# VH-VL binders against Large ribosomal subunit protein mL46 (mrpl17): the designs that were tried, part 2

Target 1, 243 residues: Large ribosomal subunit protein mL46 (mrpl17), of Schizosaccharomyces pombe (o94398)
Amino acid sequence: IQSSKPLSNSTPLKGCSVGTILIRSPILTRQPSEFEKSIYKYNAELWNELSDPLPAEFYFKKGSVGEKDWQERQKTLKGKESPFETIFGKERKEMESNKLLDSATHLQSRVTEADTKNDERSTLRSLDKSLYLLVKKSKSSGWQFPNTPVTSSEKALHLLCQDLLKNILDENSLTWLVARHPLALLKTEQEKTFLLRARLLNGLDVPNLQNVYDWVWCTYDELKNKLSPSSWDSVKNILSDRL

## First folded at step 9 (VH-VL)

Design z12 (from z7 with heavy chain E104R)
Fold by OpenDDE, fold request of step 13:
Structure z12 (fold): chain C 243 residues (1-243), chain A 123 residues (1-123), chain B 107 residues (1-107)
Amino acid sequence: as target 1 above (243 residues)
Amino acid sequence: QVQLQESGPGLVKPSQTLSLTCTVSGYTFTDYYIHWVRQAPGQGLEWMGWINPSGSYTYYNQKFKDRLTISKDTSKNQVVLTMTNMDPVDTATYYCARDLGSSRYWSGYFDYWGHGTLVTVSS
Amino acid sequence: DIVMTQTPLSLPVTPGEPASISCRASQDVSSYLAWYQQKPGQAPRLLIYDASNRATGIPPRFSGSGYGTDFTLTINNIESEDAAYYFCQQYDSYPYTFGEGTKVEIK
């Protein structure tokens, strides 16, 4: 039973910070390209054509009205993408055109109000992409990942990150750390910042961050324009458009 | 001419909720942040918080975070301050002020102020 | 919180003389400092923003200077109408904080 020597009072790492890459995951699937749409359509048609016809004899008596009705329906389905599209395709198109008066059946636009208003503070923007939280600590400071100085060596970095997130996000915002270990190190002349990855568990709108001067939820492409070149270079290979 | 006007009760009982309304005129209401600042009698100014032009975002001084709510009615060009659990120490002149920034970004300084409304918290 | 300290707290001035008020921040606030004038029974009036920019309609006799932690409001050729309280405000960090105020009195 080797008595593990008490971890010596490690000198507070002067100039070290811990930060978090907080991610809002995509809420929507990627919009298929026209090419992808065409492939999907083709595949759907192919599957429809390759599908074994329902053995009508099993379900309908020969010569019955039901058989005739089925045969007539099958004629209308021949060469169409799917029975579903044949039956509901008009309704779908009408739904897509917002012509259906029934508010309940309106396909919600993939474009949100936050998108139209270019509200970068909203988690409800760019639903098909990952969003990354950047903050300003002060008006004079640049955009950066949320971070806090490491004042004590006794507290694990992941716990410090959790505390950081709790301080910035309302208690109702559910976040989790994806890993307990740093994924990136930001080095400045004055400071080292260890970055841990976290995720927002629910794509809920976080309207009011606290204990920061300002915040933005950036897409991967937008990060490059907001972050310092050094910070961007440190994270560009670790992050993606959809993470 | 840009005008801000605070309105509300001049007297509030302890533990009650204060509600103040700031009515703005003379400019596009949706273009500027509105701040609340109070001043206790004979004391300095204390910043309370702001609301953005759309009313979607607010920021509060941590001192008031649990008691303060700022909301906006765009149809009436009004900003409303609500503060719960009022105490005699909350006796002050309350000001709404316009931020000289943009619709997107606030400046942090105030170009127009209301006349202020005195709120006395007393039993 | 950033503490803003004004000196002096009271400044008696003779008409025609210059007045100078100092504001010190407990932390670096860059140029994000404003000055306000407040007369008794009135709301504050913006004089200076971003440490040195005069607000619209403010006479040239008012000037601001400074950066970082030390700021100065100067009133050249003080007039009787300049009798008021003057406040500095930082807006670099939350919460925004004000100085204690300086009472300028005309002798």
Scores: ipSAE 0.874, ipTM 0.951, lowest interface PAE 0.5, mean pLDDT 87
Fold by OpenDDE, look of step 10:
Structure z12 (fold): chain C 243 residues (1-243), chain A 123 residues (1-123), chain B 107 residues (1-107)
Amino acid sequence: as target 1 above (243 residues)
Amino acid sequence: QVQLQESGPGLVKPSQTLSLTCTVSGYTFTDYYIHWVRQAPGQGLEWMGWINPSGSYTYYNQKFKDRLTISKDTSKNQVVLTMTNMDPVDTATYYCARDLGSSRYWSGYFDYWGHGTLVTVSS
Amino acid sequence: DIVMTQTPLSLPVTPGEPASISCRASQDVSSYLAWYQQKPGQAPRLLIYDASNRATGIPPRFSGSGYGTDFTLTINNIESEDAAYYFCQQYDSYPYTFGEGTKVEIK
């Protein structure tokens, strides 16, 4: 009866991790470029010019009987509220009052308090851009995408990623995985990290992350300054300013 | 001179909620993280958590996550620790301490401490 | 959690002699280690931060060394006023953890 040596504990895949590119999508529309602004301005001016009533000279020759008749009719109409003014005068007054209020529709500054305070920990910064979550596991560690070591080969990577997100984010934070398959592979000499893409569904402020040393929500441009060169090179072509 | 002072009840009954106040003076209150650390009688120090200068962010030791809340009243220069479901094992001197970091980044070490307040949990 | 182990736990020292306290971390904490002095009935006082930097107002007789997992606090020419508990603290990872403390007693 040869005692079957217990199958040696599957050596944890030393050096494999699963990570997530967690994205807060833009909340605001892209700011128009200066060129786009100029086009919009031009179009607005053009429309305004085209909307101007044609001068009376367009319709009547100067000194014509038609012009005189029209002028006389206009004099008689000057005291009578055009049905249009009666019907739309309230709306026009409301529009004019709303234009005054529309000037007071303080378009909420696209700049948030988080922007003003340069609060990189807030999801409420840079509302017109995508934000990407980076974390530090320790003070001595560099900025990295949230990741966890693959401890079991039995659990699918997307499930590990979900567990990771649940562990880091508040329970109230809604996230979804865009795909069940890795988007990218970060290779270091000692470690392989499979990155899955996830999105934050609620534009809500995620005030506190857990089980990390620190965190930052970075724009695409800011990622280059925070990530290691190798990590950046691996993701720079996959990510964008607005994703 | 930088001063931190803890205040609160010295006696709490089991299952009750502890509320401690740390009053800070001698520096700009909104520039430093505040930590809470406790020390059981004759025991070592145990880190509990911190609150950032604005009061917008907190971090808790996982051991206390479900029971501990740290809040800040900037108008009073006060940080408040609230801990629910107190047990005799929670008997300790509670300290608030200033982190020697910036408004953005905490250092993780504490340059000024309060005198501490002894909290006894007993029936 | 990172466990901080101090040795010795009790250190009797004669005035004028040096005292050395060791602190070992269960994992690498880089230079993110602090030392505190605590006298009976008092709050801890910061002595050393970042493993080797003296805090403001700390006498030169206090020095810290180490990196990674092994750290040492040295008190040169120990004085009677140095009788206290000494604690190391790591702040590389959460939760922050302290050593058990070393009681320095003056003979």
Scores: ipSAE 0.858, ipTM 0.945, lowest interface PAE 0.5, mean pLDDT 87
Fold by ESMFold2, look of step 10:
Structure z12 (fold): chain C 243 residues (1-243), chain A 123 residues (1-123), chain B 107 residues (1-107)
Amino acid sequence: as target 1 above (243 residues)
Amino acid sequence: QVQLQESGPGLVKPSQTLSLTCTVSGYTFTDYYIHWVRQAPGQGLEWMGWINPSGSYTYYNQKFKDRLTISKDTSKNQVVLTMTNMDPVDTATYYCARDLGSSRYWSGYFDYWGHGTLVTVSS
Amino acid sequence: DIVMTQTPLSLPVTPGEPASISCRASQDVSSYLAWYQQKPGQAPRLLIYDASNRATGIPPRFSGSGYGTDFTLTINNIESEDAAYYFCQQYDSYPYTFGEGTKVEIK
């Protein structure tokens, strides 16, 4: 036994890990109606020629789903950030950056090459749904949310989560940790894993992950088939297609 | 029948960039992962990395990550290994090898190997 | 990195008799272990995959066994053509690693 010994190294704590539910938000939030498609097309062409937008009743039929979404977005932009702003603001920027690759058209198709090839590694798959990152640590391991052992009891979980994401994503990836506290806890008899929620801010730039054996970007429905039953049961209500 | 053939320079000067080409024959080129493995004279094998069937994803052994690029030209049925800043310790026979797996997943073992090409790094 | 340790490093064998080569992984690799044969001047040839499955075209005299960290390649009826260098390889975790090899010689 050492009674006084200045050491700087950390040892993983037994049975304790931190992980991240990393989400690529939907880029196409819903399929617009035929009427709304014609209004969006007209508005996009008008935007290119005029600086000032027309009133809401010109864009949408009163009481429509499209008008409701637009009105809620306008309310949330007035002096504060809200969950509704997150949906429209972030997804609009990613849609517009995609236009830089296809300047001849105003909108990218909802079906991508990743969808036609079923490329589960691509963040361009299922643009209208949230995608959740699952990884394998080795060939023999099951699919799980990215995680790392807690190296020291003195380092905060959110900092370990940031280090985890920096280690597995390439340096061009931008992430946002939604909150500094865990959202969920996965338990087995040997392991406790605290899960934090994060978002991938530049989802149109498909990351090539590092320091994992394999990865997939799953929709909510696909998580059930990949995760263990106990892990699925722990997160299914938290992730039930709500932002 | 699956055949793999490596080609490239046999001699490279220190600090130069190596470029090796693996030419694959058969319809299955776009269905399989291709790995690169090297063997220094009198030494064991060393895995370098892989490229997936479409060429859109790669993984590199961390030892080579900063110097190694693997790319694919599906129109020519070729996989290209590029390694910068060559050093005499990089003298080895370089093999390309086919991974026997599905188009989405790989197996991790190699059922067909090229004949290998010796690359000597010397001034 | 997972270190693959082979024993013996050199194995003189008598034709017609069995021989075995051991491979020990520094970490659990489940069943994800392959065996290769490499003759002088040639590329490796796959013998065994997933610890115990013979590759296509491999004679029944070659067999593999083991799980986790300890694996064995057995050659039950050594033939003169079996003189070669034999490697194990794990593919459970990156980087994939090979054993240092065992030189099998007819004597």
Scores: ipSAE 0.685, ipTM 0.858, lowest interface PAE 1.0, mean pLDDT 78
Fold by OpenDDE, fold request of step 13:
Structure z12 (fold): chain C 243 residues (1-243), chain A 123 residues (1-123), chain B 107 residues (1-107)
Amino acid sequence: as target 1 above (243 residues)
Amino acid sequence: QVQLQESGPGLVKPSQTLSLTCTVSGYTFTDYYIHWVRQAPGQGLEWMGWINPSGSYTYYNQKFKDRLTISKDTSKNQVVLTMTNMDPVDTATYYCARDLGSSRYWSGYFDYWGHGTLVTVSS
Amino acid sequence: DIVMTQTPLSLPVTPGEPASISCRASQDVSSYLAWYQQKPGQAPRLLIYDASNRATGIPPRFSGSGYGTDFTLTINNIESEDAAYYFCQQYDSYPYTFGEGTKVEIK
C-alpha cells in the first residue's frame, strides 16, 4: 500500500494562462460550389426528364400544399431545355442560373439577418461554417481566444476553462469541453497560453458576453485577419472551416 | 441639434424600481451607442452601462448587473433605464449620454449629454 | 477596476495664468483617456478624447497630453468662464471609471 505522497508544492505557474477555443458548429450543410451546383442541377434535371411521372394524384391530395408546390415547380421546369439538349445542342446556351433549384425547394435563405448586417457578435451568422470566439480584454488589447491567468496550480486547467466560460457566457448558454488536454500552446514574449477546445451546445444566439471588452464570432478565414501572426500560426493547422 | 433628455420620477421609495427614459433627437437614433452615467451629490461620475444602436446588445457595470436593465424603443427614439431595489445610496443625478463612435464600434467617451435628472431615494 | 486619481483636487488660478491638472491611472490605459468640464448644475462637456484630441468646439487653450498611466490637462490663459470641475475618464477597460474631479476656481 504505497502511500501516494500528496503532490506537494506545485509552484504557481507564473506567467501562464489557460484559454479556450470555443466553437459554434455549423448549423447548415456546406454550401455547394458552383461546380457542385451545376452538377446537382444537371442531375436534378436529368432525373426529372427520365422520371415517368405517375399522376400527381398518386403523390398529392388534390388541393394540398404539396400539390400546389409541385405544380409551381412544374411550371418553372416546363420552359427549361433538357440537360441532354444542353450537352448535345450545337449552341452553348448559357446554363440558366441556379434559380430553379432555389425556387423549387423554397429553401429558406441561408443568409441570416446577422449576415446581412455583418453582425460579427452574433452566433447566427455564417450558418454553414464553424465560428470561433475571439475577445478583447481591453480596448488596447488585440483579439485573442478567451483566456484567464493560472493563479493556482491546485485547479486543473479544464476546470479553469469551465470557470472562464461561465464567466463570459450567459448562464443559459451550454458549453462543453471536448478534451481536458490542451490542443495548442500560444507563446508570446510575455505569456504562455494553453488552449483547450470547447463547443457551444446550442446554436442559439448568445447576445451578451460578460467580463470582456468586445467579442467576435469568426469563421476560420476571418481568424487570420484578427489574430496575431504568432497566434494564427499556432492554431491554423488545428482548426478548419467546418469543425 | 443633437439633444438628449432624461425623464422619470424625481422621488423613489426604497426597494422600489426606478424607470428613466432618455429621449434623443437631432440625429439618427440607430447610429450611436447610448450610455448611462450617474453622479451622486457632491461626488464623481459613475458609469452604469450602454446599449448598442440596434438594442440587441447591452453591457452593464458589474456593480449594477443584477439590478440594471437598459432597453430601447426605436419607434420612439427612447432608451429606458430600469433599476430595481433602489436604496438611498442610489440617490444621484442620472445622465444619458451619446457615445462618439460608430454603429458598430463605440468609442467609450461621450460627446453629448442629457441635462440629467435628479433621483432621490427616500422613505 | 482602474482607479483614476486626480491632482490637485482644488486649483485656484489667476486669470491669464496657465492651469495644469494631472490624472493618474492605476493601470496602463494607453491613450484611451478623456477629459470633461462640468459647471455647477450642468452636464459634463467633453473637452479632450484619446488623451490629446480636442473635441469639436473646444477652444485651443485646452490641451491634453500623456500616455499609459500619467495624463495632464492644460488650460492656457485661463478665463473666468473656465471655473468648473474637470474630470478625467478612462475607457480602456470596463467598467469605465472617472477621476474624483478637480475644482478650478478663479482668484
Scores: ipSAE 0.871, ipTM 0.951, lowest interface PAE 0.5, mean pLDDT 86

